VHH binders against Type II methyltransferase M.MthZI (mthZIM). Designs and how they scored, part 21

Target 1, 355 residues: Type II methyltransferase M.MthZI (mthZIM), of Methanothermobacter thermautotrophicus (Methanobacterium thermoformicicum) (p29568)
Amino acid sequence: MKTTHRIYFKNSADMNELKDKSINLVVTSPPYPMVEIWDRLFSELNPKIEETLIDEEDGLRSYNLMHEELEKVWHEVDRVTAPGGVVIINIGDATRKIGKKFQLYPNHVRTIDFFFDRGYQVLPFIIWRKQSNKPTKFMGSGMLPPNAYVTHEHEYILIFRKEGPRQFKTEEERKLRRESAYFWEERNQWFSDVWTDLTGVSQRLNHKNLRKRAAAYPFELAYRLINMYSIMGDWVLDPFLGTGTTMIAAACAGRNSIGYELDHNFKDLIESRINETLKLSNEIVMRRINDHIEFIREKNGKYYSENYKFKVTTRQEQDIRLYYPRTYKKIKNNEFEFFYQEVNPKKERQSKLNI
Key: E = the ipSAE of ESMFold2; O = the ipSAE of ESMFold2 at other seeds; V2 = 0.75 times the mean of E and O plus 0.25 times the DockQ between their complexes.

## First folded at step 10 (VHH; framework vhh_4orz_3)

Design e2 (from d5 with D35E; at its last look DockQ between E and O 0.01; V2 from the best seeds 0.00; counts 0 for: pae O 22.5 > 2, grease 25.6 > 24.2, placed apart)
Fold by ESMFold2 at other seeds, look of step 10:
Structure e2 (fold): chain B 355 residues (1-355), chain A 119 residues (1-119)
Amino acid sequence: as target 1 above (355 residues)
Amino acid sequence: EVQLVESGGGLVQAGGSLRLFCAASGFTFSDYYMEWLRQAPGKRREWVALIYSGGYTDYADSVKDRFTISRDNAKNTVSLQMNSLKPEDTAIYFCAADWGSWRTPLDYWGQGTQVTVSS
């Protein structure tokens, strides 16, 4: 087994490298409108935005212009997403004072409206409650009512589906679907509408002129979503690739991927993260297996993995196959091929004797 | 106290058969993989066979089709039928119990029983 991973360093408002209806899953986190760290990026895309933020102090107009820039990308996402495909957007609302007015700018509402108005089913989505020791607060009048404010500490993981449930038309696709199942207890943890067990990620960048991302989603967030909403061999797109988290999670999960990133200076960081994650790829899969085995100790399971013979909770878990990327090769034009190894129960049994 | 006590070892001529027996106590036997492993002098310990309470079995390639593992959950016993024995099968044979976690030490094993196969 191999997967292919491509990076295009350009604005994803034009994804002409991708054919219509070619992508099975989108997992991305765009720049967040009205969040200050992104003001420069949005103003570079549309200089009118700086005027509305600073000279006019017009929060609503700034918010609308920033979303218009993102919607150029969402139009391309819509074009390339296959029927039954899933679009997942991690986005936070912004709390911000413009001039004398403080308010929340509801980025999730505008994003939902875009896809809903274009016929997507809005699926139950996830509130990501980040753990933070020192959250930023807008207190307003503090202890004096009624002009104090609630502290806003969560983000959304919005989930949209194009043209109804995906169909699996061939026996090969249905077999890959069964092999791509996740464990029952992973389902219970992952398919919850509130996630509190993942922390935010700050990118500390030590390259000159590279943009610092104030927050990004962690590997585990992308890894869960990719396992939840795709099968092995699927094509996963991130039009705001950044440091490459979605691409490396797709590789670890046995999916193909495509990423767009405007800033070519991210190339070396992405390659470094690929190398670091590849070193840990076997451990990622082994942790899932051992967590399952410890879980199933306390459950009277009737079923077994057909491939690995450990207990499983449901019939749907019987055909699970688990792979990890062992090696990769770098191909010109920012393309990577990953080569996989399936976990091997006989080798693992022998390895126990060395402990 | 967990105990695994092997028996049935001995000296046998090449081509012969032995049946090893392991009595287990002190843990919930039916929840564990039961296994046999062996160690020849000067060699590393190697895995031989396993059986899960649901009846699934697996064998090392070197003993496949010659050895048969079985268990009796009512008596807390596991056995290894060893046919067509070769001098290369000479080793101390250990009974072991394992919850099934990969890459962790075996949970329990016994002191072993010697099997010697003469040419």
Scores: ipSAE 0.066, ipTM 0.613, lowest interface PAE 7.0, mean pLDDT 87
Fold by ESMFold2, look of step 11:
Structure e2 (fold): chain B 355 residues (1-355), chain A 119 residues (1-119)
Amino acid sequence: as target 1 above (355 residues)
Amino acid sequence: EVQLVESGGGLVQAGGSLRLFCAASGFTFSDYYMEWLRQAPGKRREWVALIYSGGYTDYADSVKDRFTISRDNAKNTVSLQMNSLKPEDTAIYFCAADWGSWRTPLDYWGQGTQVTVSS
């Protein structure tokens, strides 16, 4: 097995490198409208935005203009997404004072409206509750009613499906789908409409210019979503690639990927993370196996994986196959190929004798 | 105090059979994979077979269809039936207990019992 990973350093409002209906899964987190760290980016895309923020102090107009810029990308996402494809957008609402007015700017509402109005099925989505390292934060007048505000500590993981459920018509396709299954206990953890077990931890960066823009979503968030909504060999797109988390997660999960990133300064960081993927993927696969072995001992599963010689909970898990990349190579600038090996239980048992 | 005590080793002619036993104490036997390992002179330790409660077993390719591992959870014993023995099966055979996590050390080892197969 081989996967391909491409990076385009340009505005993803134009994704002409991608054919119509070529993408199986989108996993992304855009710049968040009305969140201050993104003001410069949005103003560079549309200078009117700076005028509305600063000169006019018109939060609603600023919010609408920022979303109009994102919607250029969402139009391209719609064009490239295949029938039955899934679009997943991690986005948070913004709380912000413009002039003398404080309010929440509901980014998730505008994003849902865009895809819903275009016939996408809105699937049950996830509230990602991020836990702050700071003390409980009081907003507004604190203990004095009625001008205090709730602390805003969550983001949304919105999930949209194009044109109904994806179908798998050949036996080869169905076999690959079954091999791409996840464990029952992973399903129980992952398919929850509230996630509280992941924190937004900034990734360490080797490039000073990027440090304040590095916080995005953790690897595990992307890895779960990719396993939940794609099969091995699928094409995963992130039009706001950033530090490359979605691409690394796709590689670890045996999926192909494409990323767009406007800021060319991310190139070295992403390539550095590509270098680390071989070790990361191996560690993840071992963790998943060991977590399952611990779980199934208590569960006393009825079904059996001949591949790995352990019990599984459901019939659907019997054919799970786990792969990790052995090597990768750079095909050309900004394009990488990973080459995979399936987990070998007998090799692992033998090597264990040396520990 | 955990104890794994192997027995049943000895000298046997090629083509013969031998049955090894391992008595376990000091831990919750049914929670562990039980394993047989071997080490021939001048060679690395080699995994031979494993068994988990409920009958799940696996074997090294070199012994498949000749060796059979079994366990008795009520008596805390594991055995290895060795048929069609070959000179290359000559080794010290160890009983081991393993929680089952990959890439962690085996939890408990016995002292071993010698098996010698004459050509």
Scores: ipSAE 0.203, ipTM 0.696, lowest interface PAE 5.4, mean pLDDT 88
ESMFold2, look of step 10: ipSAE 0.096; ipTM 0.630
ESMFold2 (binder alone), look of step 10: mean pLDDT 80; pTM 0.810
ESMFold2 (binder alone), look of step 11: mean pLDDT 81; pTM 0.814
ESMFold2 at other seeds, look of step 11: ipSAE 0.000; ipTM 0.124

Design e3 (from d5 with L50E; at its last look DockQ between E and O 0.60; V2 from the best seeds 0.00; counts 0 for: pae E 14.7 > 2, grease 26.2 > 24.2)
Fold by ESMFold2 at other seeds, look of step 10:
Structure e3 (fold): chain B 355 residues (1-355), chain A 119 residues (1-119)
Amino acid sequence: as target 1 above (355 residues)
Amino acid sequence: EVQLVESGGGLVQAGGSLRLFCAASGFTFSDYYMDWLRQAPGKRREWVAEIYSGGYTDYADSVKDRFTISRDNAKNTVSLQMNSLKPEDTAIYFCAADWGSWRTPLDYWGQGTQVTVSS
């Protein structure tokens, strides 16, 4: 097995490299409108935004202009998404004081509105509550009503589907779908409408290297979503690639990917992350099997994996196959080909026995 | 207390056959992989064969087509039929039980039974 991964270093408001209806899954996190670290980026895209933020102190107009810039990308996402394709957008609302006025800017509402108005089915989506041990600072007047504010500590993982459920018409497609199944207990964990078990990533406010060191979300977030909403061999798009998390997760899940990133300085960081992840790729993928084996230990499973011979909970899990990327090679213009090996649970177990 | 007790070892001529037995007690036998391992003098312990409750078996390349593993869940026993024996098969043979996770300790081992194959 081989997958292809391409990076385009340009503004994703123009994705003319991609054919209409060519993408099966989008997993992305855009710059968040009205979140201060993104002001410079949005102002470079539309200089009017700096004027409305600073000179006019007009939060509503700034919010609208920032979303208009994102919607250029969402129009391209809509164009390239195949029928039955899924669009997943991780986005947070902004709490911000403009002038003397503090308020929440509801980024998730504008994003839902964009896709809903264009006929997408809004699927049940996920509230991602990031883990943190640090104290939350008081907002507003502290203990004095009524001018204190709720602390805002979650983001949304919005999920949209284009043109109804995807169909799998050939036996080859149906076989790939069965092989791409996930374990029953993974389904229970992953298909929860609140995620509290994933640690957020810090974003540094230092302007010099912010984009080079920032990741919008952890690997596991992307890896779950890709396994939940695609099958092996699918094409996954991230129009705001950043540090490459979606591409790397797609590779570990046996999917092809395309990423757009405005800042060419991310090139070396992405390649470094690819190399680091490849060293651990077998362990990352095999962890799913080890966790399953421990889970099923206390259960009375009736079915067996046809490919690996351990117990499984349901008939739908019988054909699961897992692959990990072993090596890659670089092809012209920021294109990578990954080469795979099927996992070998028997070998790992046997290595334990040889002590 | 969990016990695995091997038996059936002995001295055999090259080309001969031998059947090993392992009696298990103290755990839910049907839920575990059962394995045979062996250790020749001066060598590392090596895996020989395995069988799971679903009846699926696997063998080391060195014994494939000569050895057959089987189990009887009603009697809590596992057997290893060893045919076409070679001097290289000389070792202490151990019965083992394991849940199957490679990141947890091997669950149980027996004391072993000696198999000696003479030229």
Scores: ipSAE 0.005, ipTM 0.456, lowest interface PAE 10.4, mean pLDDT 86
Fold by ESMFold2, look of step 10:
Structure e3 (fold): chain B 355 residues (1-355), chain A 119 residues (1-119)
Amino acid sequence: as target 1 above (355 residues)
Amino acid sequence: EVQLVESGGGLVQAGGSLRLFCAASGFTFSDYYMDWLRQAPGKRREWVAEIYSGGYTDYADSVKDRFTISRDNAKNTVSLQMNSLKPEDTAIYFCAADWGSWRTPLDYWGQGTQVTVSS
């Protein structure tokens, strides 16, 4: 098996490289309106935004203009998403003082409204409580009511579905779906509406000069979502690719991917992360198997994996197949093909016996 | 105390047959995969066969169609029927129990029984 991964260094407000209804899953985190680190980016997209922030001190108008820029991308996301496709947006609200006025700017509400008004089903979504030792606080009047403020420590992982549940009409798709199942205990962990076990601190990077850069979210966040809402061979899109986390997670999960990134300076970092993640890809998949085997010993499941002959909890887990990317090649600038190896748990046991 | 005790080894002519037995005690036998492994002189240990409750069996390619693994959960025994034996089957054969884990070492091991196949 192989997968294809393409990066376009351009504004994703125009994704004309992609045909209508071609994408099965979107996993992304946009620039967050009204969060200060993004002010310059939004002002470069629309210079009026800087005027509203600085000269007018008009937070509401700034917020609306920033969301109008994002909505250009959401229109393209809607166009390219296939029926039954899923759109997942990690976004945080902004707490910010403009002039003497402090408020929360509810980015998640505006994003939900965009997709809900266009007929998407809003699915139960996830509150991501980042593990951070230095949360930003706005105290207001501190201990004196009523002008103190709640500390804001979470982000949203919003989940939208286009045109109802996806249909699997061909035998090949049905087989891939069955092979793409996840373990029962992974479902219990992943399909929770609050995630507290994922850090928001930057991922460790092996590249000396780039370790201080931050991904919008950790690899594990993208990896879970991709396994939860797609099957092997699906096309995953990230219109705000950044450091490449979604593409790398898609590759590790056996999905194809497309990413858009405005800043060409991310090119070398993304390639470095591809190389580092490939070195760990077998370990990532084998950890899932090892965790399952420990779990199923306690659970004492009643069914068997058809492909690996270990116990599983449900009939739906019987056809699970797990692959990891072994090698890749560059086809052309910004395009990669990954080549896969199926896990072999018995070979791993034999290797350990021979130590 | 967990014990796995192999028996039934010995000297046999090429083309002959042997049946190995493993008696288990000290754990819930029916909940474990039971394995046979072997180690020839100067070689690495290799996996031979595996069986679990409910009829699951699997074999190394080198012994498939010649060896048959079976178990008796009421007696806590596992057996390996070895037919059409070849000199390369000469080895110490070990019984092992495995909770379906890819951990090393396997959960429990026996002391082994020698099988020698003469030409």
Scores: ipSAE 0.000, ipTM 0.308, lowest interface PAE 14.7, mean pLDDT 85
ESMFold2 (binder alone), look of step 10: mean pLDDT 82; pTM 0.825

Design e4 (from d5 with W99F Y108H; at its last look DockQ between E and O 0.68; V2 from the best seeds 0.00; counts 0 for: pae E 8.5 > 2, grease 24.9 > 24.2)
Fold by ESMFold2, look of step 10:
Structure e4 (fold): chain B 355 residues (1-355), chain A 119 residues (1-119)
Amino acid sequence: as target 1 above (355 residues)
Amino acid sequence: EVQLVESGGGLVQAGGSLRLFCAASGFTFSDYYMDWLRQAPGKRREWVALIYSGGYTDYADSVKDRFTISRDNAKNTVSLQMNSLKPEDTAIYFCAADFGSWRTPLDHWGQGTQVTVSS
């Protein structure tokens, strides 16, 4: 097996390198409107935004203009997403004081409205809880009612589907789908509408380390979503690639990927992180297998994996196949190819005898 | 508590046959993968054969087509039929039980039985 991974260093408001209806899954986190660290980026895209934030102190107008910039990208996402394709957007609402007015700016509402108005099914989505013990920035009147404010500690993982359920028409496609199954206990953990077991990339604001702020979510978040909403060999897109987390997760999961990143300075960082794929995928795959075997020891499984002969909980798990990349090569113009190895039960048996 | 006891070892002439037995007690035998391993003097332990809880078998390349592993879940036994023996097969042979976790230590080991193949 081989996967292909391409990076385009340009504004993703124009994704003319991609054909219509060519993408199976989008997993991304945009710059968050009205979150201060993104003000400069949005103002560079549209100088009117800086005027509305600073000179006019008009939060609503700033919010609308920032979303208009993102919607240029969402239009391209809509164009390139195939029928039955899934669009997943990690986005947080912003709490912010502009002038004398404090409010929440509901980024998730505006994003849902965009896709819903264009005929997407809004699927059950996930609240990503990022609890912190740091002081709340916006308490309002604190202990004095009624002007105190709720602490805002979560983000959304919004999930949209284009034009109904995806169809798998050939036996080869159906085989890949069956081989791309996940374990019963992984489903129980992953398909929950509240996630509390993942921490953010940055626990606190750190303006000295731009690279940390550009990594919007941890590897595990992307890895789960890619396994949940795509099959091996699918094309995954991240129009706000940043430090490359989605691309690395796609490679670890045996999917092809495309990323757009405006800032050319991320090129070497992304390449460095791509090297991590060889190590991360192997460790992740072995952890998944061992976690499953420990789970099934405590639960009475009735079925067996056809490929690996351990017990599984359901009939749908019988054809699971697990791969990890052994090597990759760099292709000119920011393209990488990964070459895979399936896990080998015989080799693993020999190894454990000599531990 | 848990016991694995090997038997059937001994001295055989090259080209001969031998059948090893392993009696298991103290665990739910039918749920475990059962292995035969061997260790020659001064060598690392080597996996020889495996029989999965579902009955599937697998063998090291060095013994394939010469050795046959089988299990009897009613009697809690595993056996290893060893044909066309070579001096290189000389080793202490161990029975082992394993639930199937990868890259973790084996769950249970027997004490071993000596097999010596004379030239």
Scores: ipSAE 0.013, ipTM 0.518, lowest interface PAE 8.5, mean pLDDT 86
Fold by ESMFold2 at other seeds, look of step 10:
Structure e4 (fold): chain B 355 residues (1-355), chain A 119 residues (1-119)
Amino acid sequence: as target 1 above (355 residues)
Amino acid sequence: EVQLVESGGGLVQAGGSLRLFCAASGFTFSDYYMDWLRQAPGKRREWVALIYSGGYTDYADSVKDRFTISRDNAKNTVSLQMNSLKPEDTAIYFCAADFGSWRTPLDHWGQGTQVTVSS
């Protein structure tokens, strides 16, 4: 098996490299409107934003203008998403004082509104609860009512589906779907509308501060979503690629990917992470297998995986196949190909003799 | 406390048959994969066969169709029926128990029983 991964260093408001209806899954986290570190980016995209933010101190107009810039990207996302395709956007609201007025700017509402108005089904989505460890928070008047404020600690993982449930028309597609199943216990963990078991990740960044929060997008978040909402060989898009987390997760999961990143300075970091994918994917596949083996002993599973000679809980898990990349090739136009090997139970038994 | 004791080894003519036994104690036998391994002098250990309590079996290519592994959970024993023996099957044969986690050490080992196949 082979997957292809392409990076375009440009504004994703124009994704003319992609054909209509060519993408099966979008997993992304955009710049968050009204979060201060993104002000310069948004003002460079639309100079009126700086005027409304600084000169006029008009938070609501600034918020609307920032979302208009994101909506250029969402229009392209809509164009490229195939029927039955899924669009997943991790986004946080912003709490901010503009002039003398403090408020929450509800980024998730505007994002839902965009897709809902365009006929997407809004699927049950996930609240990702991130507890703040920082001492500084927007407290308002502190212990004196009524002008104190609730601490803001969560983000949303919004999930949208285009044009109804995806259809699998060929036997090859149906076979890949069966092979792409996840374990019953993984399903129970992942398909929860509140996630509290993911924290930010430390990333080795030697670059400037501008992209750090986009880069803190956790690998496990993307990996779960890709396994939940795609099958092997699908095309996954991230129009705000950042440090490459979605692309790395897609490669680990045996999916093809495309990423857009405006800041060309991320190129070397992304390439470094792509190189690390070989070890990461192997470790993840082995962890999933060993976690399953531990789980299924307690569960006393009723069905078998003939591929891997272990019990599974449901009939739908019987055809699971697990792959990891052994090598990759770098291609001229920021394009990478990964080449995979399926896990091999006999080889694993022999290797245990040397431990 | 944990013990795996192999028996049934010996000298046999090429083309003949031999049945090995392994008696297990000190652990919950039915929770483990049971393996047969072998090691010829000066060579690394080789995996031979595997059986799980749920009926799964698997064999190394070199012994497939000639060897049959079986287990008796009531007696805590595992057996290896070896047919059509060849001189290259000469080795010390070990019984092992394994939880089944991949890329982790095997959990328990026996001391082995010698099988010698003469021409």
Scores: ipSAE 0.043, ipTM 0.602, lowest interface PAE 6.9, mean pLDDT 87
ESMFold2 (binder alone), look of step 10: mean pLDDT 80; pTM 0.807

Design e5 (from d5 with S53E T104E; at its last look DockQ between E and O 0.87; V2 from the best seeds 0.00; counts 0 for: pae E 9.2 > 2, grease 25.3 > 24.2)
Fold by ESMFold2 at other seeds, look of step 10:
Structure e5 (fold): chain B 355 residues (1-355), chain A 119 residues (1-119)
Amino acid sequence: as target 1 above (355 residues)
Amino acid sequence: EVQLVESGGGLVQAGGSLRLFCAASGFTFSDYYMDWLRQAPGKRREWVALIYEGGYTDYADSVKDRFTISRDNAKNTVSLQMNSLKPEDTAIYFCAADWGSWREPLDYWGQGTQVTVSS
């Protein structure tokens, strides 16, 4: 098995490298409108935004203009997404004072409206609960009603599907789908409408502006979503690639990927993380196996993995196959191929004697 | 308290057969994978055979088609039928049990039984 991973350093408002209907899954987190760290980026894209923020102090106009910039990317996402494809957008609402007015700017509403108006099915989506930073809380009048404010501590993982459920027409596709199954207990953990068990991933970036512009979600968030909404060999797109988290998660999950990133300064960081992924990829798969075995100890089940002979909870898990990337090669600037190894029960049995 | 007690070892001529037994107590035997391992003097421990809780079996290449592992969940025993024995099969043979976790230490070990195959 092989996967391909490509990075384009350009504005993803134009994704002309990609054919119509070529992408199976989008997993991304854009710059968040009305969150101050993104003001400069949005103002560089559209100088009117700075005018509305500073001179006019008009939060609604600023919000609308920022979303108009994002919608250029969402139009391209719509074009490239295949029928039955899934678009997943991690986005947070912004709480912000503009002039004398404090309010929440509901980024998730505007994003839902964009895709809903274009015929996407809005699927049940996930609230990702995060702890707030105390210095950034907006309390209003504090302990004095009625002008105090609720603390905002979550982001949304919005999930959209284009047209109807995806079709798997050939026996090879159906077999690959069965092999891409996840464990029953992983489904129960992952397909919950509130996630509280994920924290940020520490990133040791020395360049100040890279940290401000980096994608804000951890590896595990992307890894779950990719396993939940794609099969091995699928094409995963991140039009706001940042530090490369989605691409790295796709590689670990045996999916192909494409990323767009405006800031060319991320190139070396992403390549470094690709090397790190190779060194850790086996551990990721082994943790899944051992977590499953720990879970299934008490299960009085009659189903077994066909390939690995451990117990599984359901018939749908019987054909699970698990791979990890072992080597990669760089085909050209910003394009990588990963080569995979299937997990090997016999080799692992002997390895227990080395512990 | 968990106990694994091997028996059936001894001295045999090359080409002969032995059957090893392991009696288990102190844990829920039917939930565990059971292993046979061996260690020749001066050599590292070597995995020999495995039987899953569901009955699937697997073998080291060096013993495949000569050795047969089986289990009896009613008696809490695992056995190893060893046929066509070779001098290089000479070792202490251990019964072991584990959850089936990969890369984790085996949970329980027996004290071993000596098998000596004379040329």
Scores: ipSAE 0.014, ipTM 0.603, lowest interface PAE 8.1, mean pLDDT 87
Fold by ESMFold2, look of step 10:
Structure e5 (fold): chain B 355 residues (1-355), chain A 119 residues (1-119)
Amino acid sequence: as target 1 above (355 residues)
Amino acid sequence: EVQLVESGGGLVQAGGSLRLFCAASGFTFSDYYMDWLRQAPGKRREWVALIYEGGYTDYADSVKDRFTISRDNAKNTVSLQMNSLKPEDTAIYFCAADWGSWREPLDYWGQGTQVTVSS
């Protein structure tokens, strides 16, 4: 087994490298409108935005113009998404004072409206509630009513489906679907509309040509979503690739991927993370297996994995196959092929004896 | 108080057969995977055979088709039938029990029984 991963360093408002209806899953987190660290990026895309923020102090107009820039990308996402494909957008609302007005800018509403108005099915989506270990911004009058403000504790993971449920037409596709199943307890953990077990990430960048902070989500967030909404061999797109998390998660999950990133300076960081991931790739899959075995120890499972012979909870888990990327090669500039190894019960048994 | 006690070892000529037994106590035997392992002098430990709690078996390539693992959950025993023995099978043979974790050490070990195959 192999997968292909390609990075385009350009504005994803133009994704002409991708054919219509070629992508099975989009997992991304865009720059968040009205969140201050993104003001420079949006203003460089549309200089009018800086005028509305600074000269006019017109928050509503700034918000609308920033979303217009994102919607150029969403139009391309719509074009490239295949029927039955899923689009997942991690986005947070912004709380911000412009002039004398403080308010929330509801980025999730504007994003939902874009896809819903274009005929997507809005699926049950996830509230990602982050740990509250940092002081809140915009407390208002603090302990004095009525001008204090509610703490903003969550972001959204919005989930959209294009043109109804995906169909699997060939026996090869149906086999890959069965082999791509997740464990029953993973399903219960992952398919919850509130996630509280993942923290946000604030990356300190080491390259002097990079932005000081990249807005990124953790590997586990992308890895869950990719396993939840795709099968092995699917094509996953991230039009706001950043540090490469979605691509790396797709590789670990046995999916192909395409990423767009405006800032070419992320190239070396992404390649470094690819190498780091290969060193840990077996551990990622083994953790899933060992977590399952601990779970099933107390669960009354009546089925067995056909490939690995441990207990599973449901008949649908019987055909699970688990792979990890073992090696890769760089194909031309910014394209990678990953080569996989299936987990091996005999090797794992022997290795336990050397403890 | 978990105990695994191996028996049935001894000296046998090449081409011969031997049956090892392991008596288990102190845990719910029917819930555990049972293993046979071996260690020859100066060699690393080698996994030999495994029988799942549901009865499925697997073997190291070096013993496949010559050795047969079986279990009797009513008597809390696991056995290893060894046929067509070779001098390279000479080792201390250990019975072990495991809940099925792929990453953690085996849960319980016996003291071992010596098998010596003369040429």
Scores: ipSAE 0.011, ipTM 0.553, lowest interface PAE 9.2, mean pLDDT 87
ESMFold2 (binder alone), look of step 10: mean pLDDT 82; pTM 0.825

